# Ledger of designs, part 3: VH-VL binders against Uncharacterized protein aq_532

Target 1, 203 residues: Uncharacterized protein aq_532, of Aquifex aeolicus (o66814)
Amino acid sequence: SDYLLRAESLFSQLKDANAKEETPYLYGKVKGYYEAIKLYAVEYKEDRIKTLFTLMSKNTKKAVRGAYTEREPLTELITFEPRVYFEEYCDGIMDECFYEKHYEKEKFIELVDYFSLKRRVEFLRNHEGKYCAPFDFGMAEALFNAVSLELMQEKPDEKVLIALREKLEPILVMAEEKLRYAMKKELPCYRNRLSEHIGYWKP
Key: E = the ipSAE of ESMFold2; O = the ipSAE of OpenDDE; V2 = 0.75 times the mean of E and O plus 0.25 times the DockQ between their complexes.

## First folded at step 1 (VH-VL)

Design I2 (framework fv_ifabotuzumab; at its last look DockQ between E and O 0.07; V2 from the best seeds 0.00; counts 0 for: pae E 17.0 > 2, placed apart)
Fold by OpenDDE, look of step 11:
Structure I2 (fold): chain C 203 residues (1-203), chain A 120 residues (1-120), chain B 107 residues (1-107)
Amino acid sequence: as target 1 above (203 residues)
Amino acid sequence: QVQLVQSGAEVKKPGASVKVSCKASGYTFTGYYMNWVRQAPGQGLEWMGDINPNSGGTNYDEKFQGRVTMTRDTSISTAYMELSRLRSDDTAVYYCAREGYDYWEGFDYWGQGTTVTVSS
Amino acid sequence: DIQMTQSPSFLSASVGDRVTITCRASQGISSYLAWYQQKPEKAPKRLIYAASTLQSGVPSRFSGSGSGTEFTLTISSLQPEDFATYYCQQLNSYPLTFGQGTKLEIK
């Protein structure tokens, strides 16, 4: 894939810029997108690759040019909003009908436990995981975006979803662990997250 | 669906040790803290400690410090709670409980409990 | 340690009654409070978390309120299945601590 090669180039540029140390959150994001692109490349999903590449390139540009500061708002989060339909159930009494809520693509939603993932990512966002787990958090968001993107497809690819989940889950756990630890111990990365201090936690 | 299945009842003598297991299923085991809570007969709930299944990190109530050991086997999604130097007042039902991933959510899923009886 | 004190320890009520259980923390715990229901020989069941968020599947007659040091669990209209023991728990800091419990009995 042309985009895969370009993505590799972008990632290399990011590494050359020492972005991992200077802008770990963006580095995580870019890396996450890169990992997702690699997965999509195996499955020849060019449309998804293009979308993720666009996001990757934007974040790479920010990281390399130093235009991004840790005080800037979090970058994009793609969320899948499933269509809802209701199944009517009547127990034989015309006045007693019940509706069961169902989601379109419920199988895939359940496959990745999407709402749980979403909640977990949102937790990290809401508690400024950017500061205490910038790399892991960034990467988790990127991978989550990829999951969301796949779920938005008319025909989500089960294999890709599983692969993305397998990559996302351990990273998400790490991010959560770091944030929880920072909160519990009141580490500087957490205590100063809204102060003049621009820093992130390095274990 | 999330399930926590604990090991069976135990009868121990004073001074012995007991190790209770809690097998988790239906979710990513390493993604949620596992807590242990006990309840003596006719008494309230007592938090013993928790473990991060991912890192193995633990937090114990000081009351049990030195006697309790919480571990996990990620390969089989199982958490363990070992209590040593048992005494009669350790007789209780022991629960494993998953903590909601948000730290203020409390315990959303519980094991069925394991009765540990300590008697001479 | 944060001590959680529930009141009352025992409560007798009738079906249809409005019941309120109070939980007080020895120090501020923000909204980091959960309520549990436990029936005899059963594991506790979470009813409320974050002080006022109703657990999915729990009847709307249950509600939680409060912040800081004083919290309340309210059952607007007591049902037969609600007779049980209720516990509050603080999730603010280690060690996590429970209230002593409130046993709700049928009058």
Scores: ipSAE 0.014, ipTM 0.543, lowest interface PAE 8.5, mean pLDDT 88
Fold by ESMFold2, look of step 2:
Structure I2 (fold): chain C 203 residues (1-203), chain A 120 residues (1-120), chain B 107 residues (1-107)
Amino acid sequence: as target 1 above (203 residues)
Amino acid sequence: QVQLVQSGAEVKKPGASVKVSCKASGYTFTGYYMNWVRQAPGQGLEWMGDINPNSGGTNYDEKFQGRVTMTRDTSISTAYMELSRLRSDDTAVYYCAREGYDYWEGFDYWGQGTTVTVSS
Amino acid sequence: DIQMTQSPSFLSASVGDRVTITCRASQGISSYLAWYQQKPEKAPKRLIYAASTLQSGVPSRFSGSGSGTEFTLTISSLQPEDFATYYCQQLNSYPLTFGQGTKLEIK
């Protein structure tokens, strides 16, 4: 399947809608999925590419429509929720028992530091990240979704996980820095949403 | 399968309030706007408002003049519509309706409707 | 507010007839229009979205068309189960207004 060519063609629609300027968060999210697709294309993982292309296409449609509407589109955050197990072991000398917490796919979770990534993305999502760092957060969110989707696979690919994490980390840091700056300086993107006086989304 | 199940019929006196619930199942509740539409006997469909189930943000038709409140409880996948200071012309069937995700597509699934009768 | 005006308000037809119902928006709504069918005592059912895309499971005898302010719903060969009230709705901007309805009756 020629998903890379199809993914590249979606950018003509984004250009026609001026999505980079009008809906930078969704534009960033589309770019993030595109970057993930490129990583998978190097590895020839067609099944994973199809899923990511579907998400990319849906977010492209939202970005194009967002440039023409007043409505905040609902967007996906995909999280992997691993099964938790406890392993009991007892100290025979002191007659003490301890529980050790283990996760499904623990090796892969640790490889990408998944719980830290999840917390960081959720923080941005819940604290005006899409408004104060729209492009960077959009990209980071899509790449995080790609990490989650890979962890959901029966057998996650370590090379892909590492590559995704390597692309994600600098983008996530940039989004976090922009949000921290906006919060510290009370920029309109942050201040505007927190003040009842100035209402929602005031210029 | 997607289902929207609404609370039962209500009979109210003028001046009272009514709160209609809409329990969603078969899909990710927070991924789709929930809308409320009413229909007076023998009349057409009237859009009342919507709620972003993720943020809780709402948009209301001005016709309801601050009388309507739409809320949701994401932990039980349930949307609510409360209409206060009821008048006899609020007698209607009230529907919840899910808006499609992929496009601003209109309402692909509807609740069964809740009849609210306002009379003394 | 964008007003949606349907025509006709009532339409009488026989099984097998070709039927058209029109919907006019008071200002441009691009393709952000849906059509619904409603039978007595039942919730509406979406037939068409994005002006011309059929809902999954809707018979191919239904079709939608239209531009900016003018839209049509067509039933190419009317069946007994198609006697109902039909509504259009614009999805371009708030409030998400409906047309007043078109009741399609047995002649």
Scores: ipSAE 0.084, ipTM 0.639, lowest interface PAE 6.1, mean pLDDT 87
Fold by ESMFold2-Fast, scan of step 1:
Structure I2 (fold): chain C 203 residues (1-203), chain A 120 residues (1-120), chain B 107 residues (1-107)
Amino acid sequence: as target 1 above (203 residues)
Amino acid sequence: QVQLVQSGAEVKKPGASVKVSCKASGYTFTGYYMNWVRQAPGQGLEWMGDINPNSGGTNYDEKFQGRVTMTRDTSISTAYMELSRLRSDDTAVYYCAREGYDYWEGFDYWGQGTTVTVSS
Amino acid sequence: DIQMTQSPSFLSASVGDRVTITCRASQGISSYLAWYQQKPEKAPKRLIYAASTLQSGVPSRFSGSGSGTEFTLTISSLQPEDFATYYCQQLNSYPLTFGQGTKLEIK
């Protein structure tokens, strides 16, 4: 597809820029989105590919140019929050509309064990995963974002959700292991960043 | 069709502020970075900064840091560039320009330009 | 900042001529370069991006080449509508920078 070819070009140029060494978190994000795009390419789902390509392109721009702004979020965690999602589409009323929408999503939420994944990714985000496991956290965040975005679709793709879940699990485990090691050993990545987040009590 | 339509010409005194608007249509506003470029009379193109309309995040050329503010309003697909503490050498045509999908595509669509004249 | 230098700053040519404009970057920018055409009192128009990719709708007489620090824009057979100012731009790193421009005038 057009976007798949562009994604391949984008990722290739990112590798040529040595982004893996210079900006490992962003490199991880770009790789995660690229892997998700490939899953949709075999399903010929161009609308999903376009959405993920936009996110991939944005992070590639930052990685290659090496520029950030103080006004942009440090992480781009996208979460599917059923209550907020359903309230938006049901005029904020928790009535039959709200519960019907919930039941439509429940199968897919359970299929990927979404809230467990959400808690794990949020823990990494809130405990310096970006600095202590930058590549793995970046990739996990991008893959998790793809899961969240797919759950927001009117008809989620079960096959892609399973594939995303299977790809995300080992990356999450690796990020979690690296973070636990950094916490136990009080490595600089964990120690130096902790003070920036001490006032944030909830994930 | 993709269009970027900018606000009209402005005449300002030194020390004042100017806010230029750029209304986008024909595409998903939040999907593309918006850039601001200026051109003084008889001079070349000078990049001022960009904004991600989805997040509101900005990047400014250091020459303008502290004087320029770029914002957007997604409800009306409009980007804004405000330049404060104007000097006579800020007299220029100011352009908004959309960045292509790929970061190396450059600026594929440009606004018509807004002339800002700063004089005593 | 990456400095972009164009050569020549001014050139005079006749319809049918082959013209070449060079752009040099002070640092390596791979292929992250675009070329723009600007006619008097109008906004610039993108001609080429990624150093050599021609924008849809731009005549095939325009071509771009180069990588790293040296880039070239070529017009193989100059037409009356091609008399304009041309700018290169690096897209490799912030701040984004343009060349000083090359003014192409009729003889």
Scores: ipSAE 0.006, ipTM 0.509, lowest interface PAE 11.3, mean pLDDT 84
ESMFold2 (binder alone), look of step 2: mean pLDDT 94; pTM 0.961
OpenDDE, look of step 2: ipSAE 0.006; ipTM 0.567
ESMFold2, look of step 11: ipSAE 0.000; ipTM 0.447
ESMFold2 (binder alone), look of step 11: mean pLDDT 94; pTM 0.960

Design I3 (framework fv_ifabotuzumab)
Fold by ESMFold2-Fast, scan of step 1:
Structure I3 (fold): chain C 203 residues (1-203), chain A 124 residues (1-124), chain B 107 residues (1-107)
Amino acid sequence: as target 1 above (203 residues)
Amino acid sequence: QVQLVQSGAEVKKPGASVKVSCKASGYTFTGYYMNWVRQAPGQGLEWMGDINPNSGGTNYDEKFQGRVTMTRDTSISTAYMELSRLRSDDTAVYYCARDLTYYDFWSGDYFDYWGQGTTVTVSS
Amino acid sequence: DIQMTQSPSFLSASVGDRVTITCRASQGISSYLAWYQQKPEKAPKRLIYAASTLQSGVPSRFSGSGSGTEFTLTISSLQPEDFATYYCQQLNSYPLTFGQGTKLEIK
């Protein structure tokens, strides 16, 4: 598709900017969104591709322009909040509509083990994963965001959710291992939130 | 169609703060970063920082870190740049300029439209 | 920070001349470079983006070339309205930086 070709071209911009080295968290996010886009391309779901491409493009621009500062929001975590979703979907009527949609969504929530994924990503977010495992955390956050966005759809795509879950798991494990090591050794990335001398943005 | 209209000239005493506005029209305000660039009399262009109107996230040049605050109000498509603890060497023309957030870098929709400039004079 | 150095800082030329302005980046910036024209008491106007792509509405006598660390802005046949100050800007890395400017004056 047009979006898939455009998504592929964004990596040329990232390479020219040395984004993998200079902004590994953002590079990871872009790669994560790209992997999600490829899954939807196989299913020919252009609307989902467009949404993910928008997020991929936004993060590519940030990476091309350089590193985050301390004042930039730490992460761009998108979460599926069942109550908020049901209130919106049911036009604020929280009764039979709520219970019908709850049971429909429950299958997909259980399929991907959503709340377990959410806790793990939140743990990485809250304990300096952005600095201690920037590439892996970025990629995991993007893939998790794709899972959250798909759960918000009226009819979630079961095949894509399974594929996203399978791609996300090894990346989460790697990010978690890197963070646990940093915590145990009290590495600078874990001890200090942001300083001019913690080396994620300045190699 | 695309316009960036800035607030009027300001005269301030040393130690005061100044807040410059930039009102956008003719495009989706949240789709473009807003950059701030200043130019002292007879000198070149100096980038100060940018803001993502969608997220509120900011990037500042280290020279201005701690003195500059960039904000936006999406309901009126307006970006703001506040500079505190003014010195005489902050006397300059301050410009806003847009830069895309969601579109391909190669589209060329960055620094393609500038505000007319706001003169800030710091004296006495 | 990436330093942008323009040469010359000042240039005198006559109408009809071919004018070349050079911009050098202290580190590689690929093609993430733009050129601006600024007339007295006016906001800058972008002439070129992505090092070599001409902005819509800009006369074809303007052209940009280069990649990496060395870039050139050329005006093939100078017109009276082209006497202005020209700036290059890198958009590769924060902070975004400009060259010091080249003032083009009539000879």
Scores: ipSAE 0.000, ipTM 0.438, lowest interface PAE 17.9, mean pLDDT 82

Design I4 (from I1 with heavy chain D99G S100P Y102E D103Y E104D W105S G106S Y107G F108Y; framework fv_ifabotuzumab)
Fold by ESMFold2-Fast, scan of step 1:
Structure I4 (fold): chain C 203 residues (1-203), chain A 121 residues (1-121), chain B 107 residues (1-107)
Amino acid sequence: as target 1 above (203 residues)
Amino acid sequence: QVQLVQSGAEVKKPGASVKVSCKASGYTFTGYYMNWVRQAPGQGLEWMGDINPNSGGTNYDEKFQGRVTMTRDTSISTAYMELSRLRSDDTAVYYCARGPYEYDSSGYDYWGQGTTVTVSS
Amino acid sequence: DIQMTQSPSFLSASVGDRVTITCRASQGISSYLAWYQQKPEKAPKRLIYAASTLQSGVPSRFSGSGSGTEFTLTISSLQPEDFATYYCQQLNSYPLTFGQGTKLEIK
């Protein structure tokens, strides 16, 4: 896939720019999207790859070039809101189609325990940078965004959803353990790391 | 409402330096990158570089490295492009142009009117 | 550097004609491409961005298409005010580069 080769090139640019040390949040986001792209490449789903590549490219340019904007939030969590989605898809919340589509999507929402993942990622977002976890949050956000985007598809791919959750779960567990540890210790490194990210956080 | 107003025409001798200004109004100056593009008589557009007005960070085309300096003054919403050690082939119209802050596919939505720089003996 | 090559460099056409200008990138640039129109002694004006999105206020006879390495600007029915020079620009990587331009002249 041309997009997969280009994604490899983008990730190489981050390594050349030492983004893992300089901009760990953005590095995490790009790595998360890259991992999701690789899962879709195995399934030959080019339309999903294009969508994720666009998100990966945007964040790579921010990390490599230092570009960011006051008009856009630093954190771009994409959420699947079943009620909103079904209303838009079926022309109205009271449409018969609304309830049929909700029923069809329940299987996939339950498969990944979506609302639990959403709460956990939001918790990490609220504590990012305070406890030396910007990379972990970035990667978790990107993988969660990939899950949300897949749930928005007419027919979500069960195999890819499982694989995305399998990549996301360890990141969440590790980040949550780091947060618990950091909260107890209040290590000086956490305060220093927050300073290192000034300019890449909300201006 | 959005306007980019550039300084007036300049005539310079080879070896001299020129500093062109671009005053922005009608938007948040630090919210967009400022790009510099030149055009020699009868020739095409040539990108020179850009500056992030918020940080002062710059990117230059390798062709101009060592001769070009881009700066800004946020207190008066003005960007500057200084080109040193001028050569006859630096004769061109120099434009400033507003680019997206995030380096997306938007390109330049507003341009200055251009500043003619003539380098002659 | 990414080289942008436009074809043709010169084009003669009549009012009412369908005009097509192509732009080729030396490597993949996805949809990170903009098209500009420049009239004599004036600054360029953006027509299209993201390869196919028309700038507000630009007439619907202008359209853009393409992705990757081959892009096209089309004017479906040429009008007198359309005689100008057209430039493509890649926005994928530094340095940002323009095509050499296509000068559209009256026949």
Scores: ipSAE 0.000, ipTM 0.430, lowest interface PAE 18.9, mean pLDDT 79

Design I5 (from I1 with heavy chain D99G S100R Y102S D103Y E104G W105R G106Y; framework fv_ifabotuzumab)
Fold by ESMFold2-Fast, scan of step 1:
Structure I5 (fold): chain C 203 residues (1-203), chain A 121 residues (1-121), chain B 107 residues (1-107)
Amino acid sequence: as target 1 above (203 residues)
Amino acid sequence: QVQLVQSGAEVKKPGASVKVSCKASGYTFTGYYMNWVRQAPGQGLEWMGDINPNSGGTNYDEKFQGRVTMTRDTSISTAYMELSRLRSDDTAVYYCARGRYSYGRYYFDYWGQGTTVTVSS
Amino acid sequence: DIQMTQSPSFLSASVGDRVTITCRASQGISSYLAWYQQKPEKAPKRLIYAASTLQSGVPSRFSGSGSGTEFTLTISSLQPEDFATYYCQQLNSYPLTFGQGTKLEIK
């Protein structure tokens, strides 16, 4: 795929800007999208590759700009919000029925344990993951976004969802371990940052 | 640290029901499958089923279908396994085990200490 | 249902021996297999998952190999604390199934 070659070329821009050191969160985001693109390349899913490349390119431009302006903002967090429906079961002779809750695309949500992933990524985002585990958090967020985007498809690709989940888990665990350590030791990345979760500077 | 603590031993008569609990701590309860496995005296491990604590969705081994019910209470991070119409061959140690997603499957990483259920007259 | 058969069912070995336990699936299960150790009156403890990935904290003398239908657990130099029953488990498809177990007795 042309997109795979173009994606690889974005890393030369990041190297020239020293983005790995200057904007490690955005560098992580770019790396995460690149890993997702490689999974789709073997499946010949050009529409998915184009969407992910657009996100990868946007984050690359922000990383290059951030390296020169000393600004590294949080970027997109993409979440899938499935429709909920209920199935009614009645025994016929009772005057009571019960309802079983179901989600749109429930099979795929359960396959990747989506709501658990969502809570974990949101926790990192809301508790200084960007500062305490920037590379790992950025990469995890990009891979999670790829999972969300695939769940939004009319027919989600089970094989790619499994592969994305497998890549995401160890990165997510690493980000969580780094944040937990920073919290326990009251490291500056956690203690002395502006908290959007609380809405003011931390002492 | 992760812990799964199960309810105490039970002695039941044939035809009764038993409900075993498994209280989870040290992790996000709704992020991991909960499995139930039993082991009759001197015998091997037998998988009974699992529950997704987030959705409440369950999978049962066909041999227990109609007799087993798995539920959870997310407010107290506790999973339950109820087995009805007990027979003497239901005498076993019942374990809960956490399923963590890794390499495409929910492998069991932590186990409860087990609950002994004895079915006798 | 996928049947898991372990060989041997009973094994006597001396401290320092290399011990091999095999597990056979009645159908292909890729690498979706785990190995557990169970000591008397205790819950099982995971040793290996995904056929060959060693659980953190488990001694390096334990190793797993195989894919498809034939799997092996190896203990390179048996220690007294390795007295236990070992189980394989397939996680390829529901219902999840375990092997019958291999009881390892240290002489």
Scores: ipSAE 0.000, ipTM 0.437, lowest interface PAE 20.9, mean pLDDT 86

Design I6 (from I1 with heavy chain D99W S100E Y102D D103S E104S W105G G106D Y107A Y110I; framework fv_ifabotuzumab)
Fold by ESMFold2-Fast, scan of step 1:
Structure I6 (fold): chain C 203 residues (1-203), chain A 121 residues (1-121), chain B 107 residues (1-107)
Amino acid sequence: as target 1 above (203 residues)
Amino acid sequence: QVQLVQSGAEVKKPGASVKVSCKASGYTFTGYYMNWVRQAPGQGLEWMGDINPNSGGTNYDEKFQGRVTMTRDTSISTAYMELSRLRSDDTAVYYCARWEYDSSGDAFDIWGQGTTVTVSS
Amino acid sequence: DIQMTQSPSFLSASVGDRVTITCRASQGISSYLAWYQQKPEKAPKRLIYAASTLQSGVPSRFSGSGSGTEFTLTISSLQPEDFATYYCQQLNSYPLTFGQGTKLEIK
């Protein structure tokens, strides 16, 4: 895949920039997208790969070149909201189209335990995961975004969803453990939560 | 100054081939995808394909598959779009456009001035 | 292929009017949508990318909104230089597709 070679190149740029040390959250996000791209490359899903590569590239550029510019859109948490998605996808025809598409997607939602994953990622996001477990949280957010994007597709790929879930789970556990430890010990990363833009280890 | 400069107008007969060039300046040529878009007289914009100047990898719209070839020459920062077996309905203005693929997810931010290709007998 | 449909295809308005152009995708494209302005015999110019991010140098009267399948371009107070054809484009999946265009004409 052309994108796989480019993704490998982007990841090499992170190594050259010492990004794991300097910008661990962004390093995590890039690695998460890279892992998702590798899963899609096996299935030859070029459109998914392009979408994820775009997100990976954005975070790589931020990590290598420094601060995000005010004019660029922020990389947001991507969530699948069934009611909103089906309202848009079905042109607001809720009865016939909604039930058809709801039943079709319910299998995939259950397969990945989507709402549980969403709640966990949101908890990390809302409770200083970016600072208390930056690498793990970044990677979890990227992998979760890949899951959300796949669920938004007309026909989600079951094999890729399972593989994404399998990669995401241990990363979420690690991030959650680090956050719980920081909360229990009142570490600076958690205690100074109102100083979001100030680095705890490197000002 | 970032700029894309295209080759001049072409008049071709049905069945011929045309090769349009797009010379980039003011930025790292291999860092951005190059896209080709055409517009028939009085019609809308139609995407034809893109090329990754770093790898040479291409993506084409199915409509042009088998007739279009996109290439580049990194030594002179120039992209090429060749369309073969021309028909009268290939008469259009052909544009190259840069896509900032490795950053904010930007759409086509810089466009060439366009190359008019007229196919007539 | 993702089909992009603009409404209306043709619009007549007066200077000072609030103008709204809608773009609909046949399937979800998140925020991977751009808006372009094209004047006669000129190349298109990017106005908005990522659905709502205004290009540097574009007047603040232009704004974009939407996500998923429904997107809107708004010009809050139309100026003489705004009479042009406007196109939306999805960049979510190949092939990249444009809307059919909305021609904005003076009344």
Scores: ipSAE 0.000, ipTM 0.433, lowest interface PAE 17.5, mean pLDDT 82

Design I7 (framework fv_ifabotuzumab)
Fold by ESMFold2-Fast, scan of step 1:
Structure I7 (fold): chain C 203 residues (1-203), chain A 120 residues (1-120), chain B 107 residues (1-107)
Amino acid sequence: as target 1 above (203 residues)
Amino acid sequence: QVQLVQSGAEVKKPGASVKVSCKASGYTFTDYYMNWVRQAPGQGLEWMGDINPDSGGTNYDEKFQGRVTMTRDTSISTAYMELSRLRSDDTAVYYCARSEDWYYYGMDVWGQGTTVTVSS
Amino acid sequence: DIQMTQSPSFLSASVGDRVTITCRASQDISSYLAWYQQKPEKAPKRLIYAASTLQSGVPSRFSGSGSGTEFTLTISSLQPEDFATYYCQQYDSYPYTFGQGTKLEIK
């Protein structure tokens, strides 16, 4: 895949820019999208790869071109909104079409425990995860966005969803552990909402 | 399928050197660190070090510092571990095992092991 | 170096038993801990990472818990294939270190 080779190039640019140290949140986000792209490359799903590459590229440019500041507000989280999705495919009425679409998606929502993942990512987002666990939070957000995008597909790929869930879980656990420790000890990353990223991946 | 295949058993005399190879397949070789872990007969696991195949950077346990050298050849997706000035207490099964390069979660895929016997 | 101590070193149990193995770190390692299973003459297999995350394909009877310095691996209903040696490993800092192992044998 052309996009896979280009993604490898973007990740190399990120390493050359010392993004892990300079922009850890963006580094994590780019790494997360790169991991998702590799999973889709194995399944030859070029349309998914292209979508994720666009997101990866946007975040890589922010990190490499030096336009990013630590105080930049978080971008929109990509979430699968079942009601909005079902209303788009049906006539906006809670009829048999609405319930059939709900039933079709429910299997995949349960497979990945989606609403649990959403709540955990939102908790990190709302409680200074960007500053207390920047690498882990960024990567978790990117992988979660990939899960959300796949659930929005007419026929979600069960194998890829399982693989994304497996990659996301340990990253969420690590981010949550770091945040919990920072909250308990009242570390600067948690105490100072707009704090610099100095040392935040060390707690 | 993801697989790590190691070189065959070695018998060495004290003072000699041994070089074990680990050939990776089924994944992007430079995306994972390669770890080396040994196990003496009837003993536990001992981490020796790791190498970043992308940069060639290495981390060794101080116990092996000066005797161990870890290298890789990205063109053939192969990692190497060379241990010099062998002693009888270096007799062990030597394993290679991969781990994530940025977010370490332990080692998920292991080679079959290479038995190295050091005897007079 | 971070010292990892497992308890017990040897455990005798019967099929169907609930088994717990403890791992203690000499300093706070957060949740940077993995558990491995090793059968005779085989390479180790990772069961759990990040202290509590189950490796894909590992039966749900295995679970991990703990954080900081005290960690536990639990097998809720022991099966014949579970008789093996179990190791914990910290990856908080270099050098990575393993516990001495817990050998689980048939009673």
Scores: ipSAE 0.000, ipTM 0.475, lowest interface PAE 13.3, mean pLDDT 84

